# VHH binders against Flagellar brake protein YcgR (ycgR): the designs that were tried, part 180

Target 1, 263 residues: Flagellar brake protein YcgR (ycgR), of Thauera aminoaromatica (c4kar8)
Amino acid sequence: MAELSTPSPASPAPLDGGRGDELEKFTLRGARQILQLLQDLITHRGLITAHTGGGHSFMTAVLKVDEERGRVVLDPSPDPQANRRALAAPRLTCVTQLDGIRIQFPLVGLGEGQDKGRPALFAPLPAEMLRLQRREFYRLQVPLAHELSCLLKAEDLARKPVEVSARVIDIGAGGVAVVVPTGAAEFVIGGTLPACRLALPDGEPIELDLEVRNLNRQTQRNGTEQLRVGLRFAALPRAADTRIQRYIFKTERALNAKARGGL

## First folded at step 17 (VHH)

Design LA5 (from W55 with P107Y; framework vhh_7n9e_1)
Fold by ESMFold2-Fast, scan of step 17:
Structure LA5 (fold): chain B 263 residues (1-263), chain A 119 residues (1-119)
Amino acid sequence: as target 1 above (263 residues)
Amino acid sequence: DVQLVESGGGLVQAGGSLRLSCAASGFTFSSYAMYWGRQAPGKGREWVSGISSGGGSTAYASSVKGRFTISRDNAKNTLYLQMNNLKPEDTALYYCAKQDYEWGTFYYWGQGTQVTVSS
């Protein structure tokens, strides 16, 4: 008799096109690059938010990198409880910013001691560091008033072509997220939607090939259900890239102006 | 409870064919996109193929496109993978997966069926 089936005892995982795959492109694993980036954090006195799990974090900084012993020296928290959580954690996730670039890295095997007679935290050098340029992962939340749309070329249940006008909810350099009514068309992760048309202000719709990267069912506050579809730009032409970046820039500038009183 | 039971694996010579099946129960099968993934010894999990809820759209990893065909029979709550021109590199444990839309891109993997391709 079969008793055990899915969900498997192994954790559920995303298939193709998850953020983990995107992040891998920006992961530094070269020892020299890691050392240089840590030295840059020391030079610029970069403040680091160290996440210890369970929603807990504290502020720290890299005080020193010991290349010969292969370890990093961190400034402990003034809160003893934060330090105890950090020492008990199997892993710290450290997040900081250098010149507008997000930097994230794990620390494993945290210990405590002293550096120059002061309390300090020590960890082996990270084997990897994530270096994310803001523009590559920035997503502009599209204002509802803009009524931005993308005409999707998809298939229905009978494998017949169907056109769906989808509302664009966010946009970035690499793609868009759209919402569609439940049942409007058939979507599958990894599927290609050729010759879709993205409507931006200031010109003709942009013709794009899109790849489905994620699917998410969203329940709105009023209880209605929509399907959110994450779409990657395939082979984006230079002119289209310029128009998309211009829209993002203009819209962010206008939103920032409005947030500050807008006059 | 969601149950996915894979079958149809076995030992086959290079150039041969196998048809995998996944029997689904515990959910409305016709409402979900279904996927096949695989894991070779010493490798991470690899997405192989997907099919939309009604079968209107399919997708394939570049390594299997043209050799593998995904299909489904919603009346029988069964997912299939027809594998032709098998290569030693296709040797892996093959998993059936359901996408759970309630929590986004999280997937539930079946227990798997072993495919071994001899050279």
Scores: ipSAE 0.423, ipTM 0.803, lowest interface PAE 2.4, mean pLDDT 79

Design LA50 (from W55 with Y101H; framework vhh_7n9e_1)
Fold by ESMFold2-Fast, scan of step 17:
Structure LA50 (fold): chain B 263 residues (1-263), chain A 119 residues (1-119)
Amino acid sequence: as target 1 above (263 residues)
Amino acid sequence: DVQLVESGGGLVQAGGSLRLSCAASGFTFSSYAMYWGRQAPGKGREWVSGISSGGGSTAYASSVKGRFTISRDNAKNTLYLQMNNLKPEDTALYYCAKQDHEWGTFPYWGQGTQVTVSS
């Protein structure tokens, strides 16, 4: 199977909507649902970031849905080079938001022409659309004052069990990102860490099975290396999900209140 | 200048075994997790197995767990995949891949080595 990592929610970077276990349950494949969502984007004038590959993107919008011809009409970029890159791309990945919901969909077979005498881009209707509530992609940057930690149960170079207390740097509905010193334990994408313990500011630690989804090495100013590990909740009991969501909501509300009246 | 060169593929009957090798150069091999992926005709790339930088942790797709074993020799800059109890559905082009330390991406894939399992 394809391996999937979820990017930061603040980034417009595309999520893999095709085959990821985490995203399949949020993928719309019904023709009526897809048409309704596209119509909602038109009604609300949703701006779309269209990614053409190679780090290139441009801003567009759905101008109309031509249901009879089974296609969407898109606003071309004022930059001719962006339009040429889009037309040459085998696939566009379109990302937008509507009322706090992240929407992502592929477009293949892009062409150019005119709509009502004006330049336009055309593509067949997408066969799938990802519709993801903010809570599913949102990642709370954990305040340092909360001292959030996760006790990881991992293995060392000799495959001996080792426990690592890792600092949680961000948390979302689907997982956490932690930092560990380089060499503290061995990690591999797809590996499972059983019976880890997530310590929230309130209550008992939450016991969780975690799956490694990404690894990123960073060198600090003092020359010390640290490893950032992205971890997915492999199975999340309802009570644990409720506690994590409550922590995220309360912390975000507190940060928003502080921004309005504090610093 | 990262290079990954796979070898060891071939034709084998169902129930047979093959050992794949990946020779790595152009980077500090011992600092990176390494992976095997495969692509069957008419299908997308499928992740098969991974091994941590020092070899202490491994991971396997459920379809190969218990039949395949990933290993590495950091002194030789070589990654291995021991494949036992091969099935016709294991027929694919097998690639090794290096993880990027910027994000959980695999920007370097080798040319691949063909594995064909006859029934």
Scores: ipSAE 0.338, ipTM 0.757, lowest interface PAE 3.2, mean pLDDT 82

Design LA51 (from W55 with G104S; framework vhh_7n9e_1)
Fold by ESMFold2-Fast, scan of step 17:
Parts: C-alpha cells; sequence; structure tokens
Structure LA51 (fold): chain B 263 residues (1-263), chain A 119 residues (1-119)
C-alpha cells in the first residue's frame, strides 16, 4: 500500500484501500511536476480538504508556492480549533480535485505565520503527489432529490443471504459509493457482490456485479453510524455504461443550469 | 494500542502447506475486518486476502485464490491463513492487518512471519 492511497470519507472519489500499488503509477515525484501541479491548484482556485487524523478535517487552499524557500502557503481555517489540530498533527493528508482529476498529497512539518500581513499556514513542498487522471475516478455527487438506490445482494452478520437497498451517494464511470446502516450486511475489501441492481431514473434497474473497494464509517447528525461502501463495476455492458454516462452528463448540466439560474 | 503478532511461517518445499496465525489485541477484534498481505524481497506490499468482521465474506487476490483460505476465531482474537500448494512465488514476509474505517486503509501491520518456498 502507498502512503498517498489514504482515502477521505468526505472525498468525492474514494480510493482503493487494499491495492495502493496500482496508484504508484499516478504518483508524481519530480520537483518540476509537483511545482506545476501546485501552481495549477492556485490558478484554478482548487479547494482542498486537509485531514488531520482522528476524523478531523478542514477546508483550505494553496495561496502561494514559495519555490525559493521550498514551501507552500495555505489558507488557515476560520476555526481556531481546526488550526490547532492541524499544527499538532504529525501529517496532513490533502485531497482535492481539478477538472475531474483526483489529487492527493501529504504535508509534514506544518507551521504558522504571516503572509503579506495575513495569517497563513506553511509547510515544506510535498515530496510526492498523487494525480489520478482516469475517467473512472470522476464522481458525480448524486442529488438527494434523485433518490438513487442500489439493491445489494450480500450476507448479514449471521451469514444469511440478505438484500440491502443502499442509497447511492456518488457515481462515476468505474463505480458507485453507497451508504448502508452499520450491521445491515457484512463487507470486506476485495469481496464481490453478484447480481446487484442499480436503479437509475428513466428505465429498468441495471443488473451488475460489484467489487468492494472502500469501507468508511460515518456518524450522522443524530449519532447513528452508517457504513459508506465504495463499489467498482466488475463488468459493465455497453448499454449500461451509456445509460450511466447519460445520467451523469444530464445531471451535471441540470446542476450547472440551476446554479446559473438561481433555481 | 493495536498489536498484531504473526506466527507459523517457515521453510517448505513447493507443493507444501503452512498455516499462519495472527494474535490480535488492543481492540475489539470481532468488530473489524481483517487482512493478510505480503512483501517479497525487493517488491512492494501486496494484498493477499481479507475476511469480514463476522467471517461471512472473504476475498482473495487472483494469485492465491483456490490455494489459500482465510478464517478467524473471534472468541480467541485470532486470524488464520491456510496456505496449500505453495509455489516459490509465494516466498515473502506475511503480515496481518486491521481495517481502518476512518480512512479505509490498513495502517496497523504486525512484524510479519517469513515464508520461504524452495523448488
Amino acid sequence: as target 1 above (263 residues)
Amino acid sequence: DVQLVESGGGLVQAGGSLRLSCAASGFTFSSYAMYWGRQAPGKGREWVSGISSGGGSTAYASSVKGRFTISRDNAKNTLYLQMNNLKPEDTALYYCAKQDYEWSTFPYWGQGTQVTVSS
């Protein structure tokens, strides 16, 4: 497993926790490549989720790359507690997206100070950055109003077959992320779920085989725990792939239209 | 503090069998999926097998499917890997690992147990 293969529960594109060696192919280690990618994040105002461990994270951005001093300048959180956690953490795991490309990198040795009279966080340039330029890793966040679901065929805690209707949280060309109540069924990374049914608007459910790639525990506002399960399409017929892509593109267009129209 | 202690490795001829054990402590073993991984000399870590918290679901890398069997005994806080029809390519340090549900990773690995398969 690679260092940068740590997935974020809040990330739109969860990573495979058991097969980090595949991600080494997408890891940048050249100083010029790292500097260029960081500059691209500045230019496009990429928002970064910085994970400090223990379930804590905050939103930040790269404000500046100081090549002469070999460091990045980050926007601090307006929450003083988040900044204290970040400064106390031995390592930050930073996750962001640029034009559908997942980017992930570590920061070690975080400090605080001032940049042009404004509070700022500073860290040495990362030695490596993950840039995952794959269509399969673009994920559409599914609007709650769509009520997208996937019927999973799995086993419960007593090893009995069960069918679990799971809410689809995000969807991409390579798979879906779903949420289920903890204890509804048993999951393991690398496990296969045969003959599941994905319900999309406008048509019959799509029957497909899914492989478990990610398992994350989430606590809801009412204190109830849920399990987020990342699922890869094991084999996807062309007709099903076309329907999924059509749903993604139509939904993106509708969301963009609503944002511009104020709907 | 999570502790994982592997045992059962050794030197064996191709076609032979070994049973690995992992003794777990410092967490509620029955609440976590568990995994076996390995690292051959000069290579990166490779995922080998996994088992869900209650043992109802298992998974295997293609290279070992049909030859290895993962199992667990939650009353004894112990994870097992039965390895049959061993090949020289199975030579590696074998590690057990605990599921991390926050990050969906396996950050806790034991010290490992060496398996050497001669031809």
Scores: ipSAE 0.566, ipTM 0.875, lowest interface PAE 1.9, mean pLDDT 82

Design LA52 (from W55 with G104A; framework vhh_7n9e_1)
Fold by ESMFold2-Fast, scan of step 17:
Structure LA52 (fold): chain B 263 residues (1-263), chain A 119 residues (1-119)
Amino acid sequence: as target 1 above (263 residues)
Amino acid sequence: DVQLVESGGGLVQAGGSLRLSCAASGFTFSSYAMYWGRQAPGKGREWVSGISSGGGSTAYASSVKGRFTISRDNAKNTLYLQMNNLKPEDTALYYCAKQDYEWATFPYWGQGTQVTVSS
């Protein structure tokens, strides 16, 4: 949508390497899947930002996949310096987008030559490709003014049910992060919290099942301890998904508009 | 300094049982969730089970649910894993871990305790 905030296309950054285990479930390693994805990039004329290290990058595209030789053929940069940096780099990190899906893959062993009499860059086929929907990792920082809360149904020390109203600090398509007072309830990574209620603006609370994904104990400036709990949506209903996405998009757009229009 | 010392592993026949212990020191044990992980030779560390700070909530990997029971004794600063109906695929080095931000970032201390299940 034209009215939705669109990220600047000028400099897509590679995803954090320290998140390797989190990203593994989105990583394609099958030869057939890799070949098909590369072919899709050719068919859709996908522009690729190739990062050569040292803050340098250039725009390229996959021109051809040579399955017999196990190589990909890339369009060289019109900037000779960019091509020299690419050839000198031990690894290129290629980032592109296809139908709102982020695609990232490494290229190693880059060489130069000609394809059908025209300058070209060549690299072995990547052994892996990351295929990631923006929605899977985007997190909106919830404005304090929204007073967004989630009523958690958890257990106490005696394994008896307890309800905790938790402040939502960030929200994405895959879950929320909340803050609870230390000792309010028992939490453990991998634990399930059934029938929790997420209070979004303009409607009844959404009932959903949550799974604990991470825990972070934080000491506030006044010495008070609080627990930050990362929660994944389990079996999210379509209506709930729609309302959550609507909240995220509207809030992001409003925050971006406020940032640009501030006095 | 945080220290975790695992014990109780050994050789057992398929269908047998073992009880693992982890002695914790250097931190307020009762304030942190605790976890068991395992690593088979040539494989990465796999999450097995977790228990909340007070013991009120537990979680298990699907591969061990119903067979393993995690527990803790906060007065003794000790974490336990009762392993029943053991299978050859449970053969691994077992580590206990103190809560960190996410399972993949958990630091491990000590050498773990080896569990070998023969068929």
Scores: ipSAE 0.421, ipTM 0.798, lowest interface PAE 2.5, mean pLDDT 81

Design LA53 (from W55 with G104D; framework vhh_7n9e_1)
Fold by ESMFold2-Fast, scan of step 17:
Structure LA53 (fold): chain B 263 residues (1-263), chain A 119 residues (1-119)
Amino acid sequence: as target 1 above (263 residues)
Amino acid sequence: DVQLVESGGGLVQAGGSLRLSCAASGFTFSSYAMYWGRQAPGKGREWVSGISSGGGSTAYASSVKGRFTISRDNAKNTLYLQMNNLKPEDTALYYCAKQDYEWDTFPYWGQGTQVTVSS
């Protein structure tokens, strides 16, 4: 059977903390919410990738939450070097996934000791935990044959209004990624593009306000450079959300059917 | 080599104003979007504002929108942040950063300029 490669929220890499305002709405700061989420990780035996800095990480798990002492108990690495790096680190960044939901949290003040006679790592309860649903991370790669486009209303390098028909390369519940020729328009992360029009195969184009979240240089197979622009749906009407999700579902189902029958 | 040098910070009373500057060198300043970020004591880094390469598009964090204005002078290779109606919560080390189009990042390249707002 053929296999399709699809985007996944299971990436172990930490998210960019420098853009805190875009993640704040997904950040849990309530003590009871944090305790419940940690308990869920214990119940589901979630494996955690703990990043110690300098490109180093190890696999761990939350074994226990000690509410009385305000601590989490973690499974130490079988690699003594990894444990020494963790203890020396000013902070750990812990990344895991629970039922397709990405979870990320810091641990500060890591110590070592024993729990029930076995080696263990201890850390104070995190003051915050990031919880991002699968829906926010899933991106359908748009088939070229669908010719999906989004008409962007922006400004060019001379500050003149310009309309750019951008090819949609991926789409999710939270936004789209498009490619535009280098120099076609000006973009800045956090900037708003009002009244853009997303053309889906069914019905009239959807009018959307889009927020710029990502900017990458992308080299195409023919050697030309394009700018890849990640765009978040700033305010998505229910009818538009339904149409986008229907397109994603139908396209994924068709691609899965093709993969099973294709060679 | 890319260099960014922030200046203009200081101590100011709540309700006051400051203008920060970032002097850029080592790259074609007019070709890059530029950003301001900040880090308060004991907190993570927070994105504050951004401006496109020609200055036609700007963006602001919700916490500063309507109070701060980002601008640039491409002839002088200088980025500015005009900060009005300052609040104690604005107390932080402020950094400027250059858009990295290869990695979709804007690393803080300077040592920053300290802003302290007293109540």
Scores: ipSAE 0.505, ipTM 0.850, lowest interface PAE 2.1, mean pLDDT 82

Design LA54 (from W55 with G104N; framework vhh_7n9e_1)
Fold by ESMFold2-Fast, scan of step 17:
Structure LA54 (fold): chain B 263 residues (1-263), chain A 119 residues (1-119)
Amino acid sequence: as target 1 above (263 residues)
Amino acid sequence: DVQLVESGGGLVQAGGSLRLSCAASGFTFSSYAMYWGRQAPGKGREWVSGISSGGGSTAYASSVKGRFTISRDNAKNTLYLQMNNLKPEDTALYYCAKQDYEWNTFPYWGQGTQVTVSS
């Protein structure tokens, strides 16, 4: 869980589905698929974190799908302020998990009322829902002993080309997270870093284009500030994909074997 | 409190241009990457463009690349989006957003500025 997900306690925070077509292949738009997924959340008593903007969120659940009126019925927060913020928000971003699968969807046009005499929140059925399989955002925490690095090609504060050797802290099928000293280079979400080199054990570095997906500022125990950069693989060749997957599976197996050794 | 105030929207003919502004206050503007997003009627929010804290790195959605230019003036705490060769598909409410380095989110959106492009 904590070892497989990002270190940030905001791991449940909304993914930016508004970026180009990256998440399109994981987006459900069929009415029957949306209805079935919402019904699965009801059946499994899926707890939902609803983000209302401004850093605010509350816990809710889908109580019912009203197909005749084309709306979803939600459990209101016991906190009246949270409900007021939700009703004032132009949009809710709802995040949940079902059997390790991340599910995210927007709700627009939230209203309040009653369902069978009980307070409830209502919204039109979402036009889309994001469903990410467990394997697609599985992140292996890279053992420090492996000394995995990625040579990044970026620009510094003076807009000059710079090469930064960054330590890889986690890796998945879709990308890596690296740490970079603050000020070593400038990054922006959506920016492309061409011809970077990912060093894996047992082979030549893999040359690939990386897209910046997330930026987190971290303060180390010694007070040193680092920037954690999440990078997506762009147009990964078959051979490179195979090598990355092999590394992940071999390392996970070795970690599991070590954990079972005891002491 | 973080405040972002967008302006510069309006009605324009296809092929026309508009320049959007975002006035920022309540934080050290020069320390944060900034972004533009948009939401068309009945659709979800779409990321449009981003610019690094010092302006050295920029990024654009494929749908606007080559037509839009993001820039910033750190002395004036202002973010800009120059929009050229506008298309009907660019019709949307445009939002300014601040990078959140703790959570890697964009929780601070302004009220937006409406852009309507007629065919």
Scores: ipSAE 0.493, ipTM 0.837, lowest interface PAE 1.9, mean pLDDT 81

Design LA55 (from W55 with F106Y; framework vhh_7n9e_1)
Fold by ESMFold2-Fast, scan of step 17:
Structure LA55 (fold): chain B 263 residues (1-263), chain A 119 residues (1-119)
Amino acid sequence: as target 1 above (263 residues)
Amino acid sequence: DVQLVESGGGLVQAGGSLRLSCAASGFTFSSYAMYWGRQAPGKGREWVSGISSGGGSTAYASSVKGRFTISRDNAKNTLYLQMNNLKPEDTALYYCAKQDYEWGTYPYWGQGTQVTVSS
């Protein structure tokens, strides 16, 4: 791992517009499809990285779609400088992920104002949205029945080494997301967790170095707080990559067969 | 309102040292991981270092590891970056950032403090 070059550690850089002909088959241009996808981002509270150019970006979300005025309402950054950069930019490139599918769209003509008395950013509805389902962007939601776990090597609040068995909630070619009880260990973005053990079915645990990419808190229905930790595979041997790909493929195929078998 | 105010930048010669400070207000400082980032002319924002809420875990970009030390004083709501053996390529605007546990990253950046290292 060279460096975690933010402003967007949780999202990859925007895709090159020079590949327009290759990306055409993944581009949505129907008004109904665009509206539905934006509504899906609202419903699933999809976090969006908005790239303003010059290496700058900020985290936002679609707060609502104003169909009457033909615009989207976005959550502004609490950093005034980020908002000023966004308003000065000729174009925002918005990148997000929904159910493992990469979504990217442009916003042009950004303005500011208020929505229900709160600061907001506004932009016309995008004329197109990229919806890209490729292996490197895909994340499998791990079935609870699989009891997939990763044994993390970290430090607790007293700086003592601890091993934490974390439930794997999603997995992809580049990493996993796990959940741990709040306070079980200390994490920081960019931190490395050496010699962790990913338990996959059909074999010995895979020993991997993991890098922390994101951290968010989840409040369960019972009021218990847990921490979701996004982890990147720091160096993935060929054999480990093959086993992870096989698990994803087999599980996805089984889930698809189960869904269709009910019909 | 989250407020982060960086200070301690300046002009130094290669091989010199600087200590940056970030004064935090508007949130419970001791409950959040904190970060230093930088942006040099012609480059995107680069993560430099991070420290967990209690100070037990730290992380560094490979380019600064062994030369920079991140620390925090939770009683004073202050984040520090001790920079030793500075190189011309360390020239950048340095800013601190707060972990956001709802969004999963650190979108809140201060205004920054300029570090210029002459060769």
Scores: ipSAE 0.615, ipTM 0.894, lowest interface PAE 1.5, mean pLDDT 82

Design LA56 (from W55 with F106L; framework vhh_7n9e_1)
Fold by ESMFold2-Fast, scan of step 17:
Structure LA56 (fold): chain B 263 residues (1-263), chain A 119 residues (1-119)
Amino acid sequence: as target 1 above (263 residues)
Amino acid sequence: DVQLVESGGGLVQAGGSLRLSCAASGFTFSSYAMYWGRQAPGKGREWVSGISSGGGSTAYASSVKGRFTISRDNAKNTLYLQMNNLKPEDTALYYCAKQDYEWGTLPYWGQGTQVTVSS
């Protein structure tokens, strides 16, 4: 009513978040807030996964913020191919966490050069950063050795029921991300998958309803495609919530113990 | 070079019906999930409905479930939204959007088609 809305491409949304409209209240656009958050990532030496698209990503870190030139300075990958993909990408989606809080931001216009005589990547300061403070948005990366799976009840092309065993790649109080082979079932954002079964160690599978929140296609090194599906717990019983939280806590403690090896 | 062109909006009285169309080009339409969203003046965009690449799965916002039906014709590269029992609160600019599997979001929105529902 106030002003005419001009159509434009949608802003980048979280890879494992909800619908964009639900996350608007967690989006930081103030220059001061953005600068402070980037500085916090530097101070805590936060590792960032930079997604270059097509299932490709690399590990980086913010080395410094150049306020005078309006740029962030990033640590390049030791893999030259990863750096070439990053420089060729129209956009990087940077994902990290600080004390369990998910942080996500886009970088556009990546370049390369030197900082204090060392190779570096440069990008303009992001205009927005997503900061998910709620416990339900914290995600534990599931160790591959745990072989966590979720049996999804979905539909195929003909709307016939199909069951897909999906590998769980991350888990939080609010949901899971899973990977499935491309074409295994039909998924759409906002779709509901009833009575799925999440297999956790040390007990029977948990029956739960899941809502599709995001979809990413990933091409693996061997050329095979898989679909990453972000799923929200639609109606989580208290007993299931307790079991998921115990798994997360126990796994975090084990991972922290392994980290005591030092640099 | 993704192009999405919405049509079929207009002025309609409460209880009426409209059928929206979205003509898609510049990509393999049958390989992507498609969505309808809307934006009322001075408000943010909200998702209304979605349909999977083959049409096997659909989703609807609670506010429109039972009244709206999303469908697609992959041979014609066209997305549809059948809107029945329209209410004044359905007044908005309606957009179609293409799933972006690379970014995990809906970054490609069309120009929109205006729907105005009078009471």
Scores: ipSAE 0.606, ipTM 0.879, lowest interface PAE 1.6, mean pLDDT 82

Design LA57 (from W55 with F106M; framework vhh_7n9e_1)
Fold by ESMFold2-Fast, scan of step 17:
Structure LA57 (fold): chain B 263 residues (1-263), chain A 119 residues (1-119)
Amino acid sequence: as target 1 above (263 residues)
Amino acid sequence: DVQLVESGGGLVQAGGSLRLSCAASGFTFSSYAMYWGRQAPGKGREWVSGISSGGGSTAYASSVKGRFTISRDNAKNTLYLQMNNLKPEDTALYYCAKQDYEWGTMPYWGQGTQVTVSS
């Protein structure tokens, strides 16, 4: 039987359009919501993979939203052939991510020209944008005072097991983001880290399997590198799920109380 | 300018083997995780396999686990995919991709190499 699957949020591959019913709940159709999301992509320099069909794609970015003309301005590819394919395509399927949230949208009626004397691609604003619900991927920013850590079971350059204590920077129902020194272990998107230990307050560390979903390198001002690793909970046990949900709920409530001038 | 050139595809019978290569240039190959993806007829692009910058960690889609092996030669700036026990459902355009560490994505590059598996 054919496997029914979707790419991860970190994957540039488009979600299957035949799953319209399942994806409808994640589809934005409001003009103001679409404009805000496109503006967020500009502000955060969202890198976009634009699929032109026939197995072709190129990297682009939204440079500007022209609300008066109802269009987006895109960075053209440095490859002239990619731009020719894009202009000839009946549609582009654009895939990106923002704060770990997958975003996908179509562009139809692509044209070329100039923006402020520089080459640019133009397209009408999309009528819809697919965004996975933040509720399902809600990320609690972990307070530094909690000193949350996850002991990762990973491999080094020689495929030898190593254990890395990683600081948890955010946590959600579906996973955590952690920070490790660059070179502490080898990571790759899709890789499985078995039997990791997540230390939550008020209990023993929970043992769980993690899957790598995204990898970001950051160079600190002192020249040292750190790696931000996005990790999905794989086959999460019910007891672990309950503890994680409870931690998120209690911490959110405490942070809301503090924001209102409490504590 | 990042360039990725895939090769090694072809027509094979079910149960056969192929070895794909991806020649990389325009960036420090040894500093980036690398990936193989594919686009099957009538389907969207899908992730197949990945390998960390130093080769210490690998990952595979469930559909190819145990049959495909990803490897790299950092001295030669080349990525490989050894495909064994090929099935008709492995028929696809195969392409390699470079990790993007700024946004955590895997943009696909090049024209790919066609693999056709007959029953």
Scores: ipSAE 0.586, ipTM 0.879, lowest interface PAE 1.8, mean pLDDT 82

